# Designs tried in a protein design chat: VH-VL binders against Uncharacterized protein C28H8.2. Part 28

Target 1, 141 residues: Uncharacterized protein C28H8.2, of Caenorhabditis elegans (q09243)
Amino acid sequence: ANFISDPRSMFPKMVRTKNAFHFLQYFMGTFRRMFRNKTEMIEHFNYYDDQVKGTDCHIQEELDFARFKSYFDRYTRTHYNPEIRIIFAIMTKDSSHMTVEFHVTSQSWFGFEDHFHMIIRAVNDENVGWGVRYLSMAFNC
Short names: E, the ipSAE of ESMFold2; O, the ipSAE of ESMFold2 at other seeds; V2, 0.75 times the mean of E and O plus 0.25 times the DockQ between their complexes.

## First folded at step 15 (VH-VL; framework fv_lecanemab)

Design v4 (from u3 with heavy chain E108T, light chain H98D; at its last look DockQ between E and O 0.07; V2 from the best seeds 0.00; counts 0 for: pae O 14.5 > 2, placed apart)
Fold by ESMFold2, look of step 15:
Structure v4 (fold): chain C 141 residues (1-141), chain A 126 residues (1-126), chain B 112 residues (1-112)
Amino acid sequence: as target 1 above (141 residues)
Amino acid sequence: EVQLVESGGGLVQPGGSLRLSCSASGFTFSYYGMHWVRQAPGKGLEWVAYIDYSSDTIYYGDTVKGRFTISRDNAKNSLFLQMSSLRAEDTAVYYCARGRFYYSDTGTYTDYFDYWGQGTTVTVSS
Amino acid sequence: DVVMTQSPLSLPVTPGAPASISCRSSQSLLDSRGYTYLEWYLQKPGQSPKLLIYYGSNRDSGVPDRFSGSGSGTDFTLRISRVEAEDVGIYYCMQALDTPFTFGPGTKLEIK
């Protein structure tokens, strides 16, 4: 529960978990909660490394922490009732990396459903625990 | 280092029972599904049984279903195989094998066996 | 049950030469997402089996790059680009698509 200030981010940095199941639970839980308000979005982004990189299948350029935060800030203003579930989660033999594919559904105006897949690579840092290092988004690819 | 150590093998008469144990160390046992695989003398490998990390999902090979029971105790880092109604064809070296860390909300399951124990020998002799 | 076959059952090889082992399944091991549920294991003399290849072509940690797997339907190949004395043993393919998981009969690799 204690927050640790991080000069690399305007958001408070929590001490993360080193437990793989807890990371999955917390990542999904904070993902759902970030649709509520900006304070809850800060909690979700505490699980992303400040050096996070990634892609979207419709965008050729590599995305970074700021671009992901901006993207989800806009997405959560236009969507609600998120559901997220794990398609698979696989950890490397040395327990240092995890690849997770999620299926996400949400609703937009007048209850139209939106859905997409999200693939993360998470790294288990010896000092702070699991954090997202890479994120791939697949909206209707 | 990951270690799996089987024990409990021995000589048993047909129709008898035997309980095998597998002691795990060097990894978080409760993350992983576990398997038993056996090898009859001079023969190939036969998958025997699987149990998931929480004991909620269990599968058996056709030749042992109804006679063998796989179980685990995550607090003791231990895997078990209770064998009953033993037959001569159950004579084999029995290996404990670790499944991969794999989780899915969809219920689909596949696996590979990345660590194996040294095996324990079961002999069923009439 | 998915039946797995292997060819050859015995494979004598000159040290330094390449080797290939064939494995065939009675049904496709490819799922709709493109994953191939085929594995290779090596059992060296007097030892327990060890994982070499998973998902048809991915080497397990610590497996030398002279080992490679290929195939995606019902036909699979394990190739060793340069056989070394330490490579002797019995190679098993296994399908992990459907329970019960089933092994091939094994291919014994030996030095001539």
Scores: ipSAE 0.142, ipTM 0.691, lowest interface PAE 4.3, mean pLDDT 86
Fold by ESMFold2 at other seeds, look of step 15:
Structure v4 (fold): chain C 141 residues (1-141), chain A 126 residues (1-126), chain B 112 residues (1-112)
Amino acid sequence: as target 1 above (141 residues)
Amino acid sequence: EVQLVESGGGLVQPGGSLRLSCSASGFTFSYYGMHWVRQAPGKGLEWVAYIDYSSDTIYYGDTVKGRFTISRDNAKNSLFLQMSSLRAEDTAVYYCARGRFYYSDTGTYTDYFDYWGQGTTVTVSS
Amino acid sequence: DVVMTQSPLSLPVTPGAPASISCRSSQSLLDSRGYTYLEWYLQKPGQSPKLLIYYGSNRDSGVPDRFSGSGSGTDFTLRISRVEAEDVGIYYCMQALDTPFTFGPGTKLEIK
């Protein structure tokens, strides 16, 4: 049976892309743009599932959607000129799951450079399209 | 339900002007790029213009450059096409269409149009 | 600009028979990662166009399995395994490799 929307969500989800390449380009593009303002940050987080979970190498607790938004909100207040590139991407044969590693660089005040790696696991929902289900961050690990 | 409704079509004389509108509902308009596509009577489809979600990136088809202006008002969920210096060959049904507008691996832009409006008819006749 | 052509321009088909529509581009629509920037749209009589196929072979949601897209480089095919009355309309291919996006001239599918 096909479903028009995710039946486990209390709120209707925006239709996303089912194309893996388009998802990655939009994810990276909105990632760069979220450093501009809060409206752009909302656009980036539209690609994250509400149930997203993840880790950071310096934090033992599991992070959720709200915690990731808080981290990026703080990070984007103190950093600018972001660059993001794909290190690798692995997709299941049925194109339903993807794991991607990114390398992120940015600059802080006075132009000091910061680097980290970010690994996402994304799921291609037949009704909603690609969304980030898991996010792992490696700040200075 | 995603809906796009065009309006503002009509009969105009050559050299005249007309403003088309597209009202969007059922999705967060401010997160999507938007297109205009037209179809002359008995003819095929012709892509007209694109505007991204923030109006920062705008492209036009060759036949309308310098005469048409695409714009949007995200607070009103509205897309516009200001047409000027109209010609007989601009006679067509005009559709608004929703896209996402993605980067290609060469740094150019690509898209597909997943929802279309019903169209509004523009007739340029003396 | 990328020029798109289609063949045939008119396609009468008896109900239940297969149908095949060809599309050709003036340059390759394949990117370095193997993605093909070709789309198919259907415009039914009295209706606006709707997306059928994107990236050469991916069906949009709600498109029946009897529709399939294939092809490489500059030659593309839309196949309908069993034509039904609801399939009547004009089929357009479009290149989405670069702006301006350009459509083929259309193929009118009719029931005879």
Scores: ipSAE 0.006, ipTM 0.538, lowest interface PAE 14.5, mean pLDDT 82
ESMFold2 (binder alone), look of step 15: mean pLDDT 90; pTM 0.930

Design v5 (from u3 with heavy chain D56S T110I, light chain H98E; at its last look DockQ between E and O 0.55; V2 from the best seeds 0.00; counts 0 for: pae E 6.8 > 2)
Fold by ESMFold2, look of step 15:
Structure v5 (fold): chain C 141 residues (1-141), chain A 126 residues (1-126), chain B 112 residues (1-112)
Amino acid sequence: as target 1 above (141 residues)
Amino acid sequence: EVQLVESGGGLVQPGGSLRLSCSASGFTFSYYGMHWVRQAPGKGLEWVAYIDYSSSTIYYGDTVKGRFTISRDNAKNSLFLQMSSLRAEDTAVYYCARGRFYYSDTGEYIDYFDYWGQGTTVTVSS
Amino acid sequence: DVVMTQSPLSLPVTPGAPASISCRSSQSLLDSRGYTYLEWYLQKPGQSPKLLIYYGSNRDSGVPDRFSGSGSGTDFTLRISRVEAEDVGIYYCMQALETPFTFGPGTKLEIK
């Protein structure tokens, strides 16, 4: 679970949702807001499982929760005006897993537009709701 | 468990009309695009129609376009096929089938039929 | 419309022997991301069709690993490594790349 007893947080996490469309809306909404400040970044990362794993094409080793948070912490300091949109979202037959591809755009401080694709695998936990289990990022790859 | 149950089949005259229903249970119906697929006696499968989760995207097979209307009622977990101007070649078993949960703002389409009903028979005969 | 063909249309097989069914599309079924929109369905006698393979090579839940799909672009194969009596029925390939979705004519697998 993601409650106050979690060693990663000093504050209670937002309770997730079991509704797939609400998850997508909330994931994208909190993604955009995490560019505002660290408090809102914490709210976005409430949707990531503690054991989240993933890849980036420029990093040989598998990434974990801390590395993803560090990546987005650096990214949000150098970029603004984020947009995130769904390329596709697909769910397993039993509605327990979802794969979503997002297209992300933002602007750097020099005004150049930047893009990357992000693919997540989310799991609908029966007690907590949808959370990101796997994340792949494809900046320039 | 996922269940799809078709109903409304029967004998109808050429030029007549018939409304098929498909009742869904065991899953969140409003997440899924839905299809009708038919099989004429002794023949292969023919895709008939598709409707997305919100009824905003609808496609028809060439042989039924203009004569059939697919619709859904997400509050009642129901899929429908209104058939009109029926012809002898519309004689078939009609299956409803669940598509994949799918959303795209690019217009790309990804689907497969992971659950099928048992079918309802439509016979068009004079 | 994408035309789908299958070969052979009838496939008598000795129990325990391997079997292969070919499917060909009139257009490539590969999308820009590398997904292949080719599916295989089995209709057993007296039953509704059931999904076997999606995206060209992925087995649906509960499908035995003796079934495998392969192929590229326009040429696809369903293989059964050891045919069992329960495998009898009509096998259809289908393209799911664009509407209208189209099935092949079917291959009837029979025990010889």
Scores: ipSAE 0.016, ipTM 0.639, lowest interface PAE 6.8, mean pLDDT 85
Fold by ESMFold2 at other seeds, look of step 15:
Structure v5 (fold): chain C 141 residues (1-141), chain A 126 residues (1-126), chain B 112 residues (1-112)
Amino acid sequence: as target 1 above (141 residues)
Amino acid sequence: EVQLVESGGGLVQPGGSLRLSCSASGFTFSYYGMHWVRQAPGKGLEWVAYIDYSSSTIYYGDTVKGRFTISRDNAKNSLFLQMSSLRAEDTAVYYCARGRFYYSDTGEYIDYFDYWGQGTTVTVSS
Amino acid sequence: DVVMTQSPLSLPVTPGAPASISCRSSQSLLDSRGYTYLEWYLQKPGQSPKLLIYYGSNRDSGVPDRFSGSGSGTDFTLRISRVEAEDVGIYYCMQALETPFTFGPGTKLEIK
């Protein structure tokens, strides 16, 4: 029952999950689907807390929810065929926090392969389940 | 509060069989790989077996391979060790131990034993 | 199989004094990603083992900061900066790099 490795799994209808493996699968699945249109992008960003913060290695200022949506809106308009894989996922002993590193590859419109690393810290909220609280992106760093 | 409770130990003759159980509570059992570790009287620790969260990856120590079977039931939060062809050298306290939550797309499970049960005693004697 | 050795096997210590326990592996415990798969466990008298140190130098939650792990490659040390009465027991190192996972023979720490 390696649910995470099946890309054809059903995705939740805007409802988060408290299950760690379902979160990983749904996060990756909605990440891939956001390259299709803006409606699908809304599904992916439902996994981000409204107070999400983070960094990009080329920007000195802390990024927020709106900045991340803007970056991914532009990225998905210029790239296709996304692949996302887990480098590692580690959860705290009390099961309240998870750190995940992803490796993302895609193709630009000219056919060249592009890639970046993405590190998230997610928090398991008692009422709604796992949500991304922190995001670090490393585009060609 | 994480708890692991072993049961099923007892006195068995050489060549006999015994089934150990470990009941887990206080954490989501299906996230974690699980281990059996044993300690013969007055001796050190010996790793016995490992089973991953989904039962898809299983490893055994050389001294028990072919004689012991590790299994789990995630719906019942239970870990098992079926022991057969028991020998005098299998006499030990048997502990269940929780591995860490760690996942990679390579399928590797890299571990440490962060919680241990209190142990159950198996004695193999004629 | 990776062979683990420990020295000394018995370690009497006066209260308040430092203590060091050596562990050696028959091969490097460094994986391809740079993690060192050495762990330390303490088994107090009449108790189950408890994790002290993982990845060579990281203390498990609730382990006092007087415990520290160090070392590289094949040579590792557990240090207790000030031994207390509650520290008595048998200390085991273990490699978790590859199966079968293997423990050292143990070091019995006692108050003299």
Scores: ipSAE 0.117, ipTM 0.681, lowest interface PAE 3.9, mean pLDDT 85
ESMFold2 (binder alone), look of step 15: mean pLDDT 91; pTM 0.934

Design v6 (from u3 with heavy chain Y102W; at its last look DockQ between E and O 0.03; V2 from the best seeds 0.00; counts 0 for: pae E 12.0 > 2, placed apart)
Fold by ESMFold2, look of step 15:
Structure v6 (fold): chain C 141 residues (1-141), chain A 126 residues (1-126), chain B 112 residues (1-112)
Amino acid sequence: as target 1 above (141 residues)
Amino acid sequence: EVQLVESGGGLVQPGGSLRLSCSASGFTFSYYGMHWVRQAPGKGLEWVAYIDYSSDTIYYGDTVKGRFTISRDNAKNSLFLQMSSLRAEDTAVYYCARGRFWYSDTGEYTDYFDYWGQGTTVTVSS
Amino acid sequence: DVVMTQSPLSLPVTPGAPASISCRSSQSLLDSRGYTYLEWYLQKPGQSPKLLIYYGSNRDSGVPDRFSGSGSGTDFTLRISRVEAEDVGIYYCMQALHTPFTFGPGTKLEIK
């Protein structure tokens, strides 16, 4: 796939990759940067499919793209100094699907360290590359 | 923390057999491919064998094909190397190592070894 | 099998000086989509090997940025911009494209 961007765009264009390792580096890098401002958050969410679904251990209701974005918009207003690392990653033999677990740490307004785990399932679309299809979060579970 | 601990090394006569074990902890063992790598005394590293998470894909180095068998028990977080028809050239420290990714986005198998055990010594001597 | 070579095999270095280690493969390590399957490992005295660089130029977590990998096709270089005492050990390159995976002979870095 041809990932074309226009540097004159008001919003950063989505740029995805078919390389699994580059996807993980970009996902983690943009995750850290989304704590800076709304523009950086938009860059992170470019790696999520608009049909993304998922769960949170404290919320019984299924979450969608808008709810994940709202959740992280709220979280990044009250937390800082993020760190994210891979706990495990598994990819299918044909490189079409992966499952990744991350451990996330950050600090709250009061200086306490918070942490949670995220599990993503991503799909390597033939036209645009890797995108998150499913997200599960376990904040203090 | 990720830990890999090898055991089962020792002194063996040429033509003999030996089974090495590697105990894994600190990660979900059944999600990772595993490798054996060896180092002869005063020499460099030699890749020995690979087994994927489900034991469906197995590769061997040319010098050990037909003599060594890699296996795993995911219920016991254990990796094994059964060595047969041992030769003096098999004398080495044997490391188990954890693989990171199994396949590239082009479908080719690839890996890198992000954690290594401390090694177990095999000596083949008459 | 892919033959890997390294030069120099022995590298005495003055503390604070730069160091450069070459690795050469008998076959291209570039796949059909442009990805490079070369890795660097460091074995410190009395220790197991540790991953430094994967996919030709990517540092593993916790590896200082004074380490860098470069190269393409069949020619690769590991560079240390300023050598420190903790950098002593044997540096191995490895190709991970063609089974069986093969290591170079190693380069022993020592403080002069």
Scores: ipSAE 0.007, ipTM 0.532, lowest interface PAE 12.0, mean pLDDT 82
Fold by ESMFold2 at other seeds, look of step 15:
Structure v6 (fold): chain C 141 residues (1-141), chain A 126 residues (1-126), chain B 112 residues (1-112)
Amino acid sequence: as target 1 above (141 residues)
Amino acid sequence: EVQLVESGGGLVQPGGSLRLSCSASGFTFSYYGMHWVRQAPGKGLEWVAYIDYSSDTIYYGDTVKGRFTISRDNAKNSLFLQMSSLRAEDTAVYYCARGRFWYSDTGEYTDYFDYWGQGTTVTVSS
Amino acid sequence: DVVMTQSPLSLPVTPGAPASISCRSSQSLLDSRGYTYLEWYLQKPGQSPKLLIYYGSNRDSGVPDRFSGSGSGTDFTLRISRVEAEDVGIYYCMQALHTPFTFGPGTKLEIK
């Protein structure tokens, strides 16, 4: 219900949800909306932990929050008509962790279809709710 | 704490119909895909049907396809199996079973049956 | 449809001895993400089945660590390091990758 400010973050954080389906709905909805402008990108990155880490199959180095944001900032300037769908979602029996694979499609300015897979690992924090702790991206792997 | 309770079993003649129910408690029912599994007397287990959390994805075993209908009511925490055109080989104990929280658009499933009910007996006999 | 087989179908064991049950699938149970969709269930006499192992090797909560699962592709094994009297029942493997989901025929474990 309330916004939570974190001085370590470039993005102010909203109070998240502890409901798994609401998290998935909001994550996907804000993902699509971030293609509209930078203000709406802030809403999407609310669901990422400040210490999020991850990989891309074409990048040797571990990716962090800033690099993911930079990737999507560049990607959304050159692509449109996003579609994101869940390939699978798996949650631990105690409902504390979730792994979700998404398939993302979009179109470039030149009309070619682009697509990739994202795998997130999310943690349901007792105080804040679901947040992305790890993100893996697979462009043409 | 997690409980699944089947009901609606009984004696029915060949060609008849029967509706099984499964009441769920102790967990958020709407998060989970649900299954029916059956066991004929003295025989092994046979998977019967699956329904996802939203009723958008439904699968049936080959032996029941076209004759059985799985459904759910998330507001009532209830799973159902409508059985029609019953045959002697449908005689079995029917279990409802909880799948894990999971969704897949690709048709690949990563599911297991972590909680089972006690079963309800269906006997198809003339 | 994926055919599942088990061996042996009957397994008498001495208490305290190890036991091993083999399961084979007619198709690979490994997906592109590296997950193995093989499960083991135990049905004790007069009870409903209970999950033992999921994803080939993960024990369900509350399952004793004397149970272990292993295997790759199409060949899988359930091992019990020291059989106890409470382990009596029928053990089923099941594949959960390809619809329709299919069980093996079961292995009846008995104390000698």
Scores: ipSAE 0.012, ipTM 0.598, lowest interface PAE 8.3, mean pLDDT 84
ESMFold2 (binder alone), look of step 15: mean pLDDT 90; pTM 0.924

## First folded at step 16 (VH-VL; framework fv_lecanemab)

Design w1 (from u3 with heavy chain G99D; at its last look DockQ between E and O 0.03; V2 from the best seeds 0.00; counts 0 for: pae E 17.7 > 2, placed apart)
Fold by ESMFold2, look of step 16:
Structure w1 (fold): chain C 141 residues (1-141), chain A 126 residues (1-126), chain B 112 residues (1-112)
Amino acid sequence: as target 1 above (141 residues)
Amino acid sequence: EVQLVESGGGLVQPGGSLRLSCSASGFTFSYYGMHWVRQAPGKGLEWVAYIDYSSDTIYYGDTVKGRFTISRDNAKNSLFLQMSSLRAEDTAVYYCARDRFYYSDTGEYTDYFDYWGQGTTVTVSS
Amino acid sequence: DVVMTQSPLSLPVTPGAPASISCRSSQSLLDSRGYTYLEWYLQKPGQSPKLLIYYGSNRDSGVPDRFSGSGSGTDFTLRISRVEAEDVGIYYCMQALHTPFTFGPGTKLEIK
């Protein structure tokens, strides 16, 4: 059955962590787990702000929350054995923003490795904690 | 069944304003992005505007930027197009249309297909 | 803006015969993830447009099997294996990869 409203508008946003190290561990951990099933994917997207925006270097238009979910839903159905590693992380002097570059590898169903870079800008909201506000995906850019 | 019903069209002078409405039923409106598309008399289709499910992402066609404003009220299952500084070339049938993407609160992914309303006619004439 | 072209612009077809409509885009509609951002719409006489094909080749629910889409990159085809009287109308292709989204000029299919 269809629901009468957006699930995110019906429920309070879940409180996240204010610790940057814990955020990165949880973000990477849930990223790996979302390859298991759709329930785990919901858990990963708890770390994204509803207002998240972003880009892909091969797509001219700006991407939003729904389009990122669509992309990762397709990707996780065709890839397995994910690895995600931090390439760099920097934080503003006031510890309110963090920019992180990840390198992601996975295997396709054909066994070939697929590689891409993902850059996030995360914001430490005083009421909710760290969340992804901006995401850039760079497939062979 | 999915229904989209446009209203608010009419005759307006150049430089005038109109507000179009689109009433949605038969689906969970707040899960979907929405579009406006228009068709001038005897011409093809022209995409006008897009708004996402939460009103955070909004795009406009180049011919309407700065003059038209798309908005929505998810509690009332309604989509709107506020048109200002109207020109003769804005004369068209205006359709609302549903974006194809959908996610549920259980994480199930489905491709719901786009639906179009019946259209409402805007005529800009001196 | 991405320019979409269609050929033919007018397509008279005898009942029961196949029909083929070509659509070409000025830029590729295939992204790196494998999605083809090409849709086909039919506007029957006196009606609003209706989606036929999305992602280049997928039929919308309720669309008869005689409709099929194919193509990749910049060159796309809508095929009707056996044209029926109710298929009369204007067929539009649309690209949804590059903003602003753009439609082709339309192909008017008529029974001759």
Scores: ipSAE 0.000, ipTM 0.447, lowest interface PAE 17.7, mean pLDDT 80
Fold by ESMFold2 at other seeds, look of step 16:
Structure w1 (fold): chain C 141 residues (1-141), chain A 126 residues (1-126), chain B 112 residues (1-112)
Amino acid sequence: as target 1 above (141 residues)
Amino acid sequence: EVQLVESGGGLVQPGGSLRLSCSASGFTFSYYGMHWVRQAPGKGLEWVAYIDYSSDTIYYGDTVKGRFTISRDNAKNSLFLQMSSLRAEDTAVYYCARDRFYYSDTGEYTDYFDYWGQGTTVTVSS
Amino acid sequence: DVVMTQSPLSLPVTPGAPASISCRSSQSLLDSRGYTYLEWYLQKPGQSPKLLIYYGSNRDSGVPDRFSGSGSGTDFTLRISRVEAEDVGIYYCMQALHTPFTFGPGTKLEIK
């Protein structure tokens, strides 16, 4: 929430938090902002672990960071006015892992509404904070 | 295991050109900024150049600005340093180094060189 | 450019004795949020440099607790409470706040 611009912004940094509420707030906020431009998309993907893996019902192979970025790059070029809401969130007792389901809506050309669900699994690293380790998507499944 | 391996060093005449490569493995290269740092024989360390993970932000040290070009190929996990108009004072061991970002919810940010290659030697002599 | 200086440039030490290395910067390395952008690196003979300390006082993983960093603003100190033979090498401070990043000249730690 309170990311004040600093003189180091000329060196993009991966930013994370150890607070679960702040992580979810930032994940959803940066998700919405990635529809603005490529720089904002990079900010959103700073919340993903470098070993992130996942699936989508339209893609045979396991997805990695680069494939997720490519997928969302195409989606955000054809959609706008995103909204993202938590359906549920489950966290382990020691606050080290969480599973969250989101409902996403957006508008396509001429304002037609589009919907899909995402499930993330995130891990709270003791040194760097929460990051997405696994993502499952269902675009029009 | 994080590994950085430099190559492309050698003997070059003054005014010549040389291209250094750094091959990365054991981590997702496209997440990290990268540096070149050099060390002249028997001398201290000198920072040479930086490139961010997307090649959008690039900085050079004053002694190499205008003569050296840093670049990267994220699909090949490779970092490059194109050196031109080489001078005797460019003689050094050249290291590539990974820029490590660290963040906490108290707002701590830093970039430091958490992994270094073994270096490749450039000698400029006529 | 931020000028970094170190003293002493050469530091002979008997095994088991403490050692102290000073580093000074020409500009403050403390930002408005209280972070100190000062790092210490050790280059052992025949090896690449390795990080010891970041943020002025935080040890990197695997660095023995006999190493400690302190200081703020423009004046910084690396202390070794008990020097061992494997500690020989050249110690560099580096500032990471102002571009271009700059190193100190190095302090060569030697066993007497």
Scores: ipSAE 0.000, ipTM 0.469, lowest interface PAE 15.2, mean pLDDT 81
ESMFold2 (binder alone), look of step 16: mean pLDDT 90; pTM 0.913

